# Miniprotein binders against q53ft3, part 61

Target 1, 195 residues: q53ft3
Amino acid sequence: MFGCLVAGRLVQTAAQQVAEDKFVFDLPDYESINHVVVFMLGTIPFPEGMGGSVYFSYPDSNGMPVWQLLGFVTNGKPSAIFKISGLKSGEGSQHPFGAMNIVRTPSVAQIGISVELLDSMAQQTPVGNAAVSSVDSFTQFTQKMLDNFYNFASSFAVSQAQMTPSPSEMFIPANVVLKWYENFQRRLAQNPLFW
Short names: E, the ipSAE of ESMFold2; O, the ipSAE of OpenDDE; V2, 0.75 times the mean of E and O plus 0.25 times the DockQ between their complexes.

## First folded at step 7 (miniprotein)

Design n8 (at its last look DockQ between E and O 0.02; V2 from the best seeds 0.00; counts 0 for: pae E 20.0 > 1.5, placed apart)
Fold by ESMFold2-Fast, scan of step 7:
Structure n8 (fold): chain B 195 residues (1-195), chain A 83 residues (1-83)
Amino acid sequence: as target 1 above (195 residues)
Amino acid sequence: SPIQEEFEKLMEEARELFYEALELYEKGDKEEALRLFRKAAELYLKAAELAIKNNDPESYKRAILYAEFAQKYAELIQRELEK
């Protein structure tokens, strides 16, 4: 359903489902991470009236997870960029992952996605400065990276439609996302300005 | 109690069906996913009835919420199949 991307790392497209409405990605060596991208794969849209609340957790000095609300993803805005570097020493926010206060391995953080009713999401306040809204060099890069992915995925969908005479749905297999990431990383390594 | 045990059993069975339905939907097996989401909703609703009987409003709220989610996914798939 969801994907998680950190610059310089392999894209994750297989979240661990820990409840009917809750999905988690592990982020090892999280102290080196400044930004995280969370996006919908396009395989399953949210049903009408539903969306996803995106949380970040890291182990505190006692090894207990501290969950913070970063923002949201919806059918209308299926990807979001979050700055987490400033949150690693912050206080926890209101979160639905209370039952999942399990002590985790040191240096491993998590991205949590809670599928919720839009009305419930509207009553929540993300922690300050998590969402990247200004256009700076990293935001530009990430927007271009997401644009490149969207164009790649859309091209694949068109190809699939041509091979399937009467497509009733669009889907993007997880391996296509991985292939896009590998191609993007290869091209970036060869020419950082290729986008 | 026996009511609490039956509630947990129904919730666990519904959860397993919900997980399988979501996995099938991801793989594009919409007809089977639809069937399992509908079955999961049925079991969540039965669990909700037991939670009311057991005077447990928190369990009732959780069961009803998951029943609603299962039903909304089923409705989405049904509409996709009708196209």
Scores: ipSAE 0.717, ipTM 0.912, lowest interface PAE 1.2, mean pLDDT 78
Fold by OpenDDE base, look of step 10:
Structure n8 (fold): chain B 195 residues (1-195), chain A 83 residues (1-83)
Amino acid sequence: as target 1 above (195 residues)
Amino acid sequence: SPIQEEFEKLMEEARELFYEALELYEKGDKEEALRLFRKAAELYLKAAELAIKNNDPESYKRAILYAEFAQKYAELIQRELEK
């Protein structure tokens, strides 16, 4: 249902469902993370009148999780970028994930998504520094992520002459990836928030 | 207490159905997902009734919340199947 993306890391598409309405991604080495993208996979929408409140947790000085509301994702806004680097010293609570026994290590933070009524979400106030408010910053971040993916994918490209027959493997023509990249770039240029 | 034990049993059973329903829905088996969400909702509601009997408002709240969640998914899927 949800994905989580950190620059320079593999996309996470398997959230731990800790409750019927709660999903968690682990973020190892969170101290090196500046931004996180949370997005819907498109496989399962929110039910009508519901969305997702996105929370970030980090261990406090005692190793206890501190949760902060980052923002929201909805069927109408299926993805969001959050800055988490400045949240380490922020105030928070264990709610709404405090009742969940989630195994944590000192270097691992978490992204939590709580499925909630849209009306309830509207009453909540995200931490002020979490939302990437600048269109430019958003675009730059997205561009970096896109470039990273493209570079990664392209690194595996081989020419026809270089291909070794491997019946067990499927191959995608590099041109397909390039076309996707170009289309994505075009859409990004037209509307940085298209996704 | 026996009531609490029964409550937890119902909640667990409902949870299993709920998770399975989500997986099935993701895989495209909407009919079975719908069935399981409905069943989960029923179990959560039964659990809520037990919570009332046990004078446990927190358990009640949890059960009702999940019941509503399951119902909303069921409604979503039902509408999708009607299209």
Scores: ipSAE 0.306, ipTM 0.744, lowest interface PAE 1.3, mean pLDDT 81
Fold by ESMFold2, look of step 10:
Formats: C-alpha cells, sequence, structure tokens
Structure n8 (fold): chain B 195 residues (1-195), chain A 83 residues (1-83)
C-alpha cells in the first residue's frame, strides 16, 4: 500500500504490517539519512475519510523507541518528503505505537504509518518543521560556495611581474583571497551561525 | 524521459536564479535577492518532487540540499530587511 524512499537506497515497497492499521519500514543506518519520502503505491487507496499519520522512530541510549510524528499522507496528498536528520534528539510525541516497545538495533530506525480518521489526524501536531533546517546542510552549501568562489577568483590571479596598470580596475593579491577562504572556513567550523 | 528532462530544466533554472540572487545580495539589492532566493527554493523543491516520481534518490538529495540553502538565505535576508 505504501512505499518508502531514501536517497541512495533501493525503494522499499513491502511494509511490515504490524496491525490492521499500522505499517512499518526499517531504516538501517538511519544516522546517514537526511530525508525520507513516504508515498502511496497507488494500488490500494485509504478508505473514505481516512489517511495516514507518518511517524519516525529511533532507539534512545537504552534501546527504547522514541516516536515522533512527521506529518501525513492522504489520498489528496499521496506522497510527502520528511526531513529526519535533526530528529534523533527530539522528544517523543503522542503516538499509537505504544504496545510496540521492542528493543531495536542501535543503528536501525523505523518509519511508521498509522491509518486514522482524517478528523483525528487534524488534532495531531507534528514534531517541528519536518523539513527542519540543519547546520550540516548550511555548512555543506557554504563549503561548496567557498570552493567555487576560491577557484573562480584564483583563475584571475596574476604574478607581480604580469601586472599591467589599469586605473579603471582594482587588483588584490591572490593570497588575500586564500586567507579569506581559510578564515571563513575556520569561523564556520567554530560557529556555523556566526553570520 | 520527459520527467528527467523537466527535472534538469528546473535544476538549471533554479541554479541560475540562486547565483543571480547571490550577486544581487552582494550588490546590496536585498529585496530582489530575497525574491530570487525564494523562487530558486520553489524550483528546487519542484525538482525534488520530480526526482521522487522518477525514483531517483541522488537527484532528490541534491535538489533538497539546494532548496534548504536557498531557504536559509531567504530567511537571513528577510531578518535583515525587518531590522
Amino acid sequence: as target 1 above (195 residues)
Amino acid sequence: SPIQEEFEKLMEEARELFYEALELYEKGDKEEALRLFRKAAELYLKAAELAIKNNDPESYKRAILYAEFAQKYAELIQRELEK
């Protein structure tokens, strides 16, 4: 009924049905996963007036599952993208999987889908923005931007012997660009939000 | 495939808007930079949706990463404009 897609992995289409209205996908090595897509295969729609609440679960330090509501999938919105990279440290939320307190392998998380009445789903509050921005994403982009800027700027570098006076142009020594690059990288490593 | 062709078109268009927004921001045109960062984020998210339809997780990861950064730049600029 459902599919689960993680970038760089084979799509999962065979959810484990743990109750008539509850379905689960395992996510091995969940710490390397930033986003997960949950979608309906299209073969079996939800019954009229119902939809799916999507949960993310990971083992805490004691091996106990911590369930967090990510959001919803419905016949009108049959797929959704959820960000999970920042959720492993979140507080648990109200969830319907309480009887499923099984011990988990430390690196295996789960995506749970509970089929519920749409009215019941409207009363639920997902854990923060499921696409929660993380400092890792900003740092990765900023590193790529810094590399691109350095390569671009250095392509215009000239030696002192090659300089031609041009009153309409300003010139800087190439090592200034390198020092800026190194300093910015160090500041980002110390405080990704210093900007 | 038609979906892959549309994906590539969205990604290229979003990339051009993103870099144009960076140039505008550097020049001090914060209001226009904000508009272009928001548009780039929208296009990257649309491309991520197409990557899902195409069952292409690498393209999805790339599109989401760039969408997140465009959104963070938009938030930064919005805060600067509200001060």
Scores: ipSAE 0.000, ipTM 0.076, lowest interface PAE 20.0, mean pLDDT 69
ESMFold2 (binder alone), look of step 10: mean pLDDT 91; pTM 0.914

Design n9
Fold by ESMFold2-Fast, scan of step 7:
Structure n9 (fold): chain B 195 residues (1-195), chain A 83 residues (1-83)
Amino acid sequence: as target 1 above (195 residues)
Amino acid sequence: SPIQEEFEKLMEEARELFYEALELYEKGDKEEALRLFRKAAELYLKAAELAIKNNDPESYKRAIWYAEFAQKYAELIQRELEK
């Protein structure tokens, strides 16, 4: 139900469900990651009164996961941008991933999403510095998000001569994606907050 | 406007198909899920064309974003079925 997007990488839309209410995305080579976007795909809403608590985990010096609460996604706010570059040396926060047998690989971090009651989420405080710190940082991140979207969408584009014979399969022309991307970039350059 | 109303109607129809496809995928009915993800993508792309004609880049972006998600799910399922 969720997506995870990192600047310069392919978007992930297939989270591993590790429990009825818990989902994880793997982030290999996490030391190069500065920002992560977590979002709902918008097709299946949370049950009434529920939301998602978003956690970041990295392996400590002993290879054990250290979980930190980044923030939340809800039906009313289905996406959030987190700055993780300053969190990799922090202490773990309280987390619901306690006894999980999540595979731990050095240099691979995780984003965890725990579906929780909104009332429970309201009582939690995210780790400091997880939110975007300034308008400049937000603008730069937005540029990278647009690049990620364009690269992701273009990754499956093919020429007419290379298309597989599948009449039910849709193909998006690369020039249409490019036109949209250029128009959006132009608007962003005129006013970074127009979106 | 009439164009905006038609756009929203297409988006809603696509969303319903996408939601149904996700439920089928979770239940293990991969062939039917694939069919509905492809159909959802078609409707999202139709909405995107309508947004282009209306010179509405934000609506176009929204439609293409969801079309891309549906297409990636279809690609994933197609690969799983071809094993």
Scores: ipSAE 0.000, ipTM 0.117, lowest interface PAE 15.6, mean pLDDT 69

Design nu11
Fold by ESMFold2-Fast, scan of step 7:
Structure nu11 (fold): chain B 195 residues (1-195), chain A 80 residues (1-80)
Amino acid sequence: as target 1 above (195 residues)
Amino acid sequence: SEMKEVRIKVDPDEDPMEIAREAFYFLLKGYRVRIEIRGVSERYAEFILKYIALEFREHGYEFEVEVKGDTFIITVKPKE
């Protein structure tokens, strides 16, 4: 019914059913995972009025799972991207004690999906800022890319008086780059899916 | 009544966002899109495929996935 994918890894489509309404995916080597995607396979929809609550767990220092609600998937929104890098223990330390070169043993985290009534799901609040919208992230990334490229290209601008003949190089007028940038921003504003 | 199809070949270092952008452009023009990802790095090829598949699913497109040798293929149909 469900699929789970992590950047750079094989997609998992065979969740372990641990109860009539609960499914689990194992995430080995979870310390290297920044984003997790959960999606419905499209062959079996949720019954009317039901959806899936998506949870993330990792073993704490005592080996016990720590479950956190990431978000939801429904027939109307059958996939979701979650950023989990900020949820792992031991990240974001600002203490300058130095790094220890310790060989880490593989750790296994889990994604859990609980099939629940939509009314029940509405009473729950996901932890932190884990949910990521594909369209929003795509648009923001694209805008940053456009800004970075334009600034980089413009840093090489020279006037005709500063030009030295070089037959091995090509030159593009700065105004052409500006027109491209403006055209692309206009197209992005009209249709975010274009980029 | 002729089907129009575009084939997008993915370079190993190509950004998944750029691939998705190109695919959406042609889908909006009514083309069937076939994306071929050649895995110089298996991990990267799988990442690109998974990202693109997610984008298509979130936007309501029908798609099919196929693996032939070291090539990952995703075929997406325009909306009716």
Scores: ipSAE 0.000, ipTM 0.145, lowest interface PAE 15.8, mean pLDDT 65

Design nu12
Fold by ESMFold2-Fast, scan of step 7:
Structure nu12 (fold): chain B 195 residues (1-195), chain A 80 residues (1-80)
Amino acid sequence: as target 1 above (195 residues)
Amino acid sequence: SEMKEVRIKVDPDEDPMEIAREAFYFLLKGYRVRIEIRGVSEEEAERILRYIAFEFKYHGYEFEVEVKGDTFIITVKPKE
């Protein structure tokens, strides 16, 4: 039902279902992660009146999980961006994952999604510094993701003179990637919420 | 005060998420946003209002709700 994306990493679309209403993604080497995107895959909507509360868990100095509420996803808002690099090690928030309090390996964090009633979600308070709520913050995050993708793709560019024929591989001209990047950046600058 | 305000009148056929997007655009420009819902059933107005209010709460904005005659109004303050 859900996906989890970190810039520069493979997208995760196979959440571990740990209860009928609870799903978890593992985030190894989480201290190198600044932002996480949580989204619905669009195949199965939430039942009417329900949504998903998004939690973040990291191991404390003793390896015990510390859960914090980051925000929400709903049928009306099926994706959300969270900044996790600024979160402090401290007391866990009130959370529905209490029974899953097990010791984790160092530097492996988790994203948890709990399917809850919208009325219940409206009464909960996310940690103040996690949700990316401003268009400027969203634009900066998106720009960094675009820069990382363009730089990564360009690092594989070779001249035609350096190419060896390989019938099983497909190639995309570097200038096509650049044109896509420039067009997307232009549209984002005109209206960050154009899509 | 010097705070600019913009009024958004809800078209009954408009997606509530598009209304929220328009509101966010103005909030980020420093405007106070007044959204007026009229010309729909009370049930439909409440549904639209609930989703829009949830979006503002989700993004950490302060808002107030009022009813004047047949119009439901939500007023959202920009972040400082």
Scores: ipSAE 0.000, ipTM 0.106, lowest interface PAE 19.2, mean pLDDT 69

Design nu13
Fold by ESMFold2-Fast, scan of step 7:
Structure nu13 (fold): chain B 195 residues (1-195), chain A 80 residues (1-80)
Amino acid sequence: as target 1 above (195 residues)
Amino acid sequence: SEMKEVRIKVDPDEDPMEIAREAFYFLLKGYRVRIEIRGVSEELAERILRYIAFLFKYHGYEFEVEVKGDTFIITVKPKE
């Protein structure tokens, strides 16, 4: 039902179900991750009145998971980008050469999704500035670009009666522009990150 | 405090909307974006440049255009 994307890595679409209402993605080598995108695959919506609370977890110095609420995904907002670089704990005072350890225990962080009632989610407070709204803003700009490019291209449309032969000029039927617009908009609606 | 910059190199036969999409992604992250369009024909390169520039202008971004040899360059600044 969910996907998880990290720049430079293969997209994950198979979450591990750890409870009836809880799903987890593993993030190996999470120290190299700055942003994580969580999105719904668009095939199965949340039940009415429900949404997903998105959590980030990393192992502390004792190996215990520390969960933090990043934000939410819902049928109305099926994707979100989160900045986790500021949430990773560098906890542990170290002498100047502590960071020079040659051998390190691999660390694996997790993204957790908890399916909850929308009313319950509205009462929760996400950690600081984790939700950057970049996907929302970018999606909005992309939709405006789609609309404006279609309008711009269509402004050059002429009937065959108004055309004159020009072997150095190439023409594209208006219908091709419309088909591209419709296909792109459909793909964007299914997955805002398909590009 | 120096602004971060990303360079996007374009072939004239690429979809200008895909180029603009990549540029918007980096602009939203606070990067200055430099798009370099190298063409086998100046006419085609200029046409691609005009489409991309129109989109940036429509969305209220500041940009500069320059020509170096056979390459058209558009530099777009992120919004503050």
Scores: ipSAE 0.000, ipTM 0.120, lowest interface PAE 17.8, mean pLDDT 66

Design nu21
Fold by ESMFold2-Fast, scan of step 7:
Structure nu21 (fold): chain B 195 residues (1-195), chain A 80 residues (1-80)
Amino acid sequence: as target 1 above (195 residues)
Amino acid sequence: SEMKEVRIKVDPDEDPREIFYEALEFYEKGYRVRIEIRGVSERYAEFILKYIALEFREHGYEFEVEVKGDTFIITVKPKE
């Protein structure tokens, strides 16, 4: 139903369903993420009168998840860009020790989507000014991101004969990257609002 | 009037849309606008750079991109 995108990373389209009305995406290495895009895939619309509340979760200084409401997606506004950099634990008053510098253990953050009544969503206030959204700008940005990533990745392509055995390294066949790129472009061209 | 330049330093916590609109306001006042992104991750710099570039293209403005070490720079030429 949903997709999640971070610039420079592969798009995630397989959310984990944790309840009939709740979906989660994992964000590994979230310390390097400032913005995240959440969008609907366009395959399954929300039921009439329903929408999705978008939450962000990170581990606090005690390792407990802290959930914050970022904003909303609906059939009429099926994508949104959210700023999460200001919501992470950092220097200052966000944790008990204020300005103390604390080394963070690498952790996984999460994006959560809860399917809720539009009337209920209208009564809630997202944390900060997280939402920055334009479907047209997002579509053009996504296309540029796809082009840049494909060009970058393909610049490292080598034939089987040119490969040196490296057991500690992982390799992805170039044709897999190409198939993903072409599939995404095709879907964008057919319907820019497919999410 | 003389040619004026304004430099906009990107705060990692600033909304990229706000950066674009601030730059646009100065450009429309006849300034040469230079946007500098420093001290951020490569992925974040790429995201901000592409978003700002997309907005400038959508509005039909000419711009120039430079990379100097860990600093990404977008320069928008004054309206003529």
Scores: ipSAE 0.000, ipTM 0.097, lowest interface PAE 16.6, mean pLDDT 65

Design nu22
Fold by ESMFold2-Fast, scan of step 7:
Structure nu22 (fold): chain B 195 residues (1-195), chain A 80 residues (1-80)
Amino acid sequence: as target 1 above (195 residues)
Amino acid sequence: SEMKEVRIKVDPDEDPREIFYEALEFYEKGYRVRIEIRGVSEEEAERILRYIAFEFKYHGYEFEVEVKGDTFIITVKPKE
């Protein structure tokens, strides 16, 4: 239902569903991440009156998860850009002695999406104004185009047993379309300007 | 009167999406945003410019493009 994009990384479109109304994406090496884009894939809309609250979680110094509300996605605003760099560093006390001996350790953060009532979402205030408010139109357009094309092509798939010989028609194996889709996503993640 | 301005110098290895996100953040805060692209090939500079200009145009932002020597500059007008 959802996608998650970090600049310079492969887009994630397979969220882990941890409850009927809860979805999670893992963000490895989160200290190198400045912005995260969360968006709806366009395949399944939210039920009427519902939307998604977007949360960010990272391990604190004791290894306990700290969840913070970043913002929202809805059928009317299906994509949002969030700045997380200010939420993951400088939270604790910084002093010269500690800084001199700190060793960078790989960490895994998470983006959580909770499907909630729009009325409930309206009462909540995101931390530190993390929402950048505007849609990454290029990313959203490209993902919608990729999904639309793959769904369109797949809707015409037929088994060999259902084929009627037609000299004027050409057929493309479904796996070739899937390979194109995967290759396009990979190239886009490496360089959004490759096309 | 004095105007709040921020200059974003493009790192050759930086993803242009991150450059746009940074520019958007300052734009939302009311800054005049100046993005400078230098130290890359003309082809690479054009690719970065194309992406950033596309995003600004799509969002309805007013911007100017300037070439000064080997530097490509995009200036985004302050948010009204």
Scores: ipSAE 0.000, ipTM 0.316, lowest interface PAE 14.2, mean pLDDT 70

Design nu24
Fold by ESMFold2-Fast, scan of step 7:
Structure nu24 (fold): chain B 195 residues (1-195), chain A 80 residues (1-80)
Amino acid sequence: as target 1 above (195 residues)
Amino acid sequence: SEMKEVRIKVDPDEDPREIFYEALEFYEKGYRVRIEIRGVSERYAEFILKYIALRFEEHGYEFEVEVKGDTFIITVKPKE
C-alpha cells in the first residue's frame, strides 16, 4: 500500500510486509541518498483512526540497525519527504521493530512503516533533522524562483535616456520590480502561507 | 482596547505543520488564535489537535483545548 522514491532511482512499490502492520523498503547505497519520499498507493486508505509512522534505519558500527522516527503519513497527508543526509549516528527513536525478523544486510539502510493508532502517533516526536516541512520546502523553492525572476528582469534594465522610443512596447520601471520582490520576500519570510 | 481574534479552519488534507506556522504568525501579530477542526473522523481530528498542541508546548506557548460536538478547538492564549 506504500511507495518509496529516491531521486534518480526506480520507484519502489513492493514493500516487504514483515507483519500485518509493518512494511519495509531497502535502500542500497544509502550514503548517496539525500532525500526519500514515502507515499500511499492508489485508493486504499488507512482504516479509520490509523496512520503510518515512518522510520529510517542504518547500520551502526556493529552492523545492527539504528531506527529513527522520521515522520508520519495519514489519509489526510498521504506523502512525506524526508532528508536523510546528515543524520548522524546517535540515539535511536523508540520503535516498534524490536525483535522482528527483518531481512537486511549490514550495508543497506531501510525505510520502515508501522501502521499505528493516530492517538499513539500524536505522542511521538520525529528526529528534528530528518523531516522536510512542506512549508520549508515550498519557501525555499519560492525564494529561489523569486531570485531567478528578479535577476532575469533586472538584466534588461536600461536608463530612459538610452532607450529607443517604441509606441507599441510597454516598459516597467526596474524599481517597481525591486519593490515587488522586496515586499513579497518580506511577507514570505514572515508567513510562507500568506497567499 | 479589545484583542483581535482570527479563526483558522482545518482542511482534512492540510499538513498540521502548516496550520501551526499559520497560527504562530497571527499570534506574533497580537491576535487571539482559534484553530477549529471539523469534518474529519474524531480520531483524526484528535491526532491533528494533539500534534498542534505538542508544537505549541514545545515553543512554550499557552493554549486551551475545547470540544463542542464533533468540533475540536485550540485557542492560543495571549502573553500575560
Scores: ipSAE 0.000, ipTM 0.072, lowest interface PAE 22.6, mean pLDDT 66

Design nu31
Fold by ESMFold2-Fast, scan of step 7:
Structure nu31 (fold): chain B 195 residues (1-195), chain A 80 residues (1-80)
Amino acid sequence: as target 1 above (195 residues)
Amino acid sequence: SEMKEVRIKVDPDRDPFYIALEAYEFLEKGYRVRIEIRGVSERYAEFILKYIALEFREHGYEFEVEVKGDTFIITVKPKE
């Protein structure tokens, strides 16, 4: 449902689902990260009246997670850019991940997304005005990401005659990738907020 | 104290979104960022310029745009 991007790193599109309504992305070597982008993939919208609260967590000097609310993503605002530099010295905020006992490697931070009621989200205050985003910027980003993914996937295409017999790898037919690309691009052109 | 400056040359194979993200990293460190777009087609250079300018505008940064010969330049000032 979600994607997470850091400059100079591969985009993450497979969040770990840690509860029915909670998703996390790992950010290794987080001390080198200044900005992180969180966005919806456009395949599955939030249910009516729901949105996602975005949290950042880093390990303190004792290895214990410190969670901070960065902002929100919704069907009407499906992407956000967050500044996380400086937050490593900030105070923790109230968060829905407190009941989960997650032990972390000292150099790994996390982005957490909690699916919540919009009314509940409206009552929360993000730390330090970390979020700044634009729907137009997201549309441009999404198109570029779509092109990059399609080009990357297509670079591995081989005919059946070129395949190694009995590989332990899974393969996706190239025409399925092409169909997805064309369908997504058509939908994006018709309604940039279809996610 | 003199403001430090970094220069980013646009790679035509790179997504302009990544250029903006790299610029943000330097802006956070207090650098003035000079982005130079050269050696790409006029049409594509303009598209990259427009996209990068939009990103900086949306994030509240002050910037200047210059055209010198075949080179488009965006100079972005860090927030105080």
Scores: ipSAE 0.000, ipTM 0.150, lowest interface PAE 14.8, mean pLDDT 68

Design nu32
Fold by ESMFold2-Fast, scan of step 7:
Structure nu32 (fold): chain B 195 residues (1-195), chain A 80 residues (1-80)
Amino acid sequence: as target 1 above (195 residues)
Amino acid sequence: SEMKEVRIKVDPDRDPFYIALEAYEFLEKGYRVRIEIRGVSEEEAERILRYIAFEFKYHGYEFEVEVKGDTFIITVKPKE
């Protein structure tokens, strides 16, 4: 459906599909890239009312991907050129005296394409504009969802001593829910776009 | 059609809550969301499905579950 072109490199036309509506291109040696072209191959158009949001990701100092919205492609605008040289902040670091707080920074960035509703795309702010309020709103919503899920699940918690035999039911240990909640909180705090 | 539908294919390496969050965006826009789980063990597929079902039940969404061969499917309906 999509292609990705970098000056001086072979064109990529085989995106990795990571979900029904999400596609990724790898950009090795991304520090040498100034511009990326994203385009539709013309073989399969977007469904009515939909388009593609184009994201760029690179690893941050913690090794977590930082996804930035670059712009959009649609049936009416099937190609776009993006300048990414100003967005690169990834770094490679290996301590010569042995491992201690060594951050492994992959030399590979990614272009992501998310098939989204046109009305949703119109409400989003690409990088380079004022603070991304959509990210803040989504982070707040995600935190609220996490809190509600944890509180709801915890409302069903019973000790082993309080359990009655119920062979038709499955049970999840409460500590598994807590570990998931804590891990998600940590990841969200490090990078609200990690999902 | 009376109601628009989108499909989400589960990546088994991802936390199922991220899949639920993705589905939520489409539900807010009035779409019916079909989530398909395959390529994992039956035990793992059931675990993922329960996670997603619990999340949407908590938020008052109606859904239905079906199994077709090796594929576990949950279809979540948008709120009226």
Scores: ipSAE 0.000, ipTM 0.085, lowest interface PAE 17.0, mean pLDDT 68

Design nu34
Fold by ESMFold2-Fast, scan of step 7:
Structure nu34 (fold): chain B 195 residues (1-195), chain A 80 residues (1-80)
Amino acid sequence: as target 1 above (195 residues)
Amino acid sequence: SEMKEVRIKVDPDRDPFYIALEAYEFLEKGYRVRIEIRGVSERYAEFILKYIALRFEEHGYEFEVEVKGDTFIITVKPKE
């Protein structure tokens, strides 16, 4: 019914059903996770009037789970991206210089999905910095993509002296790519959501 | 359904930025966009998923992800 995706890890498509209305994904080594994507597989919709509340849980210093509401998925919005780096404990051990092999108790975080009435979900407030819908985060990601594209395209630039005739190929002047880059960057600065 | 659909296959030799641009242009024209990812690394598939999901969610588009065998399918719906 559900899938869970973490950057740099294998996608999970088999949630553990822990109750008739509750599903869980295990996330080992959660300290290295910045974002998680939760999505519906598209094969089984929610019943009319129902949706899924998405929770994140990590073990505290006592081994007790600390659950936080991240957001929601519904038939109308079947996927969501969540930033969890601000939610997990930042209280790391201070160690002497050169000590890099701190023994860690195996820690596993969880993504929980609770199937709930839409009216009940509307009464709940997710943790303030969980949803990845902030303009700043999107702008930074877009700027990195823009830089990556410009650098990639520019890596193929050749002088006219290095060009060989090829009627099956098309070429774009490097200056046109630069003009597009500058225009896009200017517009992004004025309105991050213009695209 | 009267909604028109376009299918975009991920070419591992192409920059994913082009895939996002093409998807966005078709969405603006009222098409439902189906992006199929097959024969690429998990990292590349995750990059496409995160890039498409984040960008189009910020603009109010909804999407779904389906896994069918060794193929990842991202479907993005136009507004309205």
Scores: ipSAE 0.000, ipTM 0.178, lowest interface PAE 14.3, mean pLDDT 67

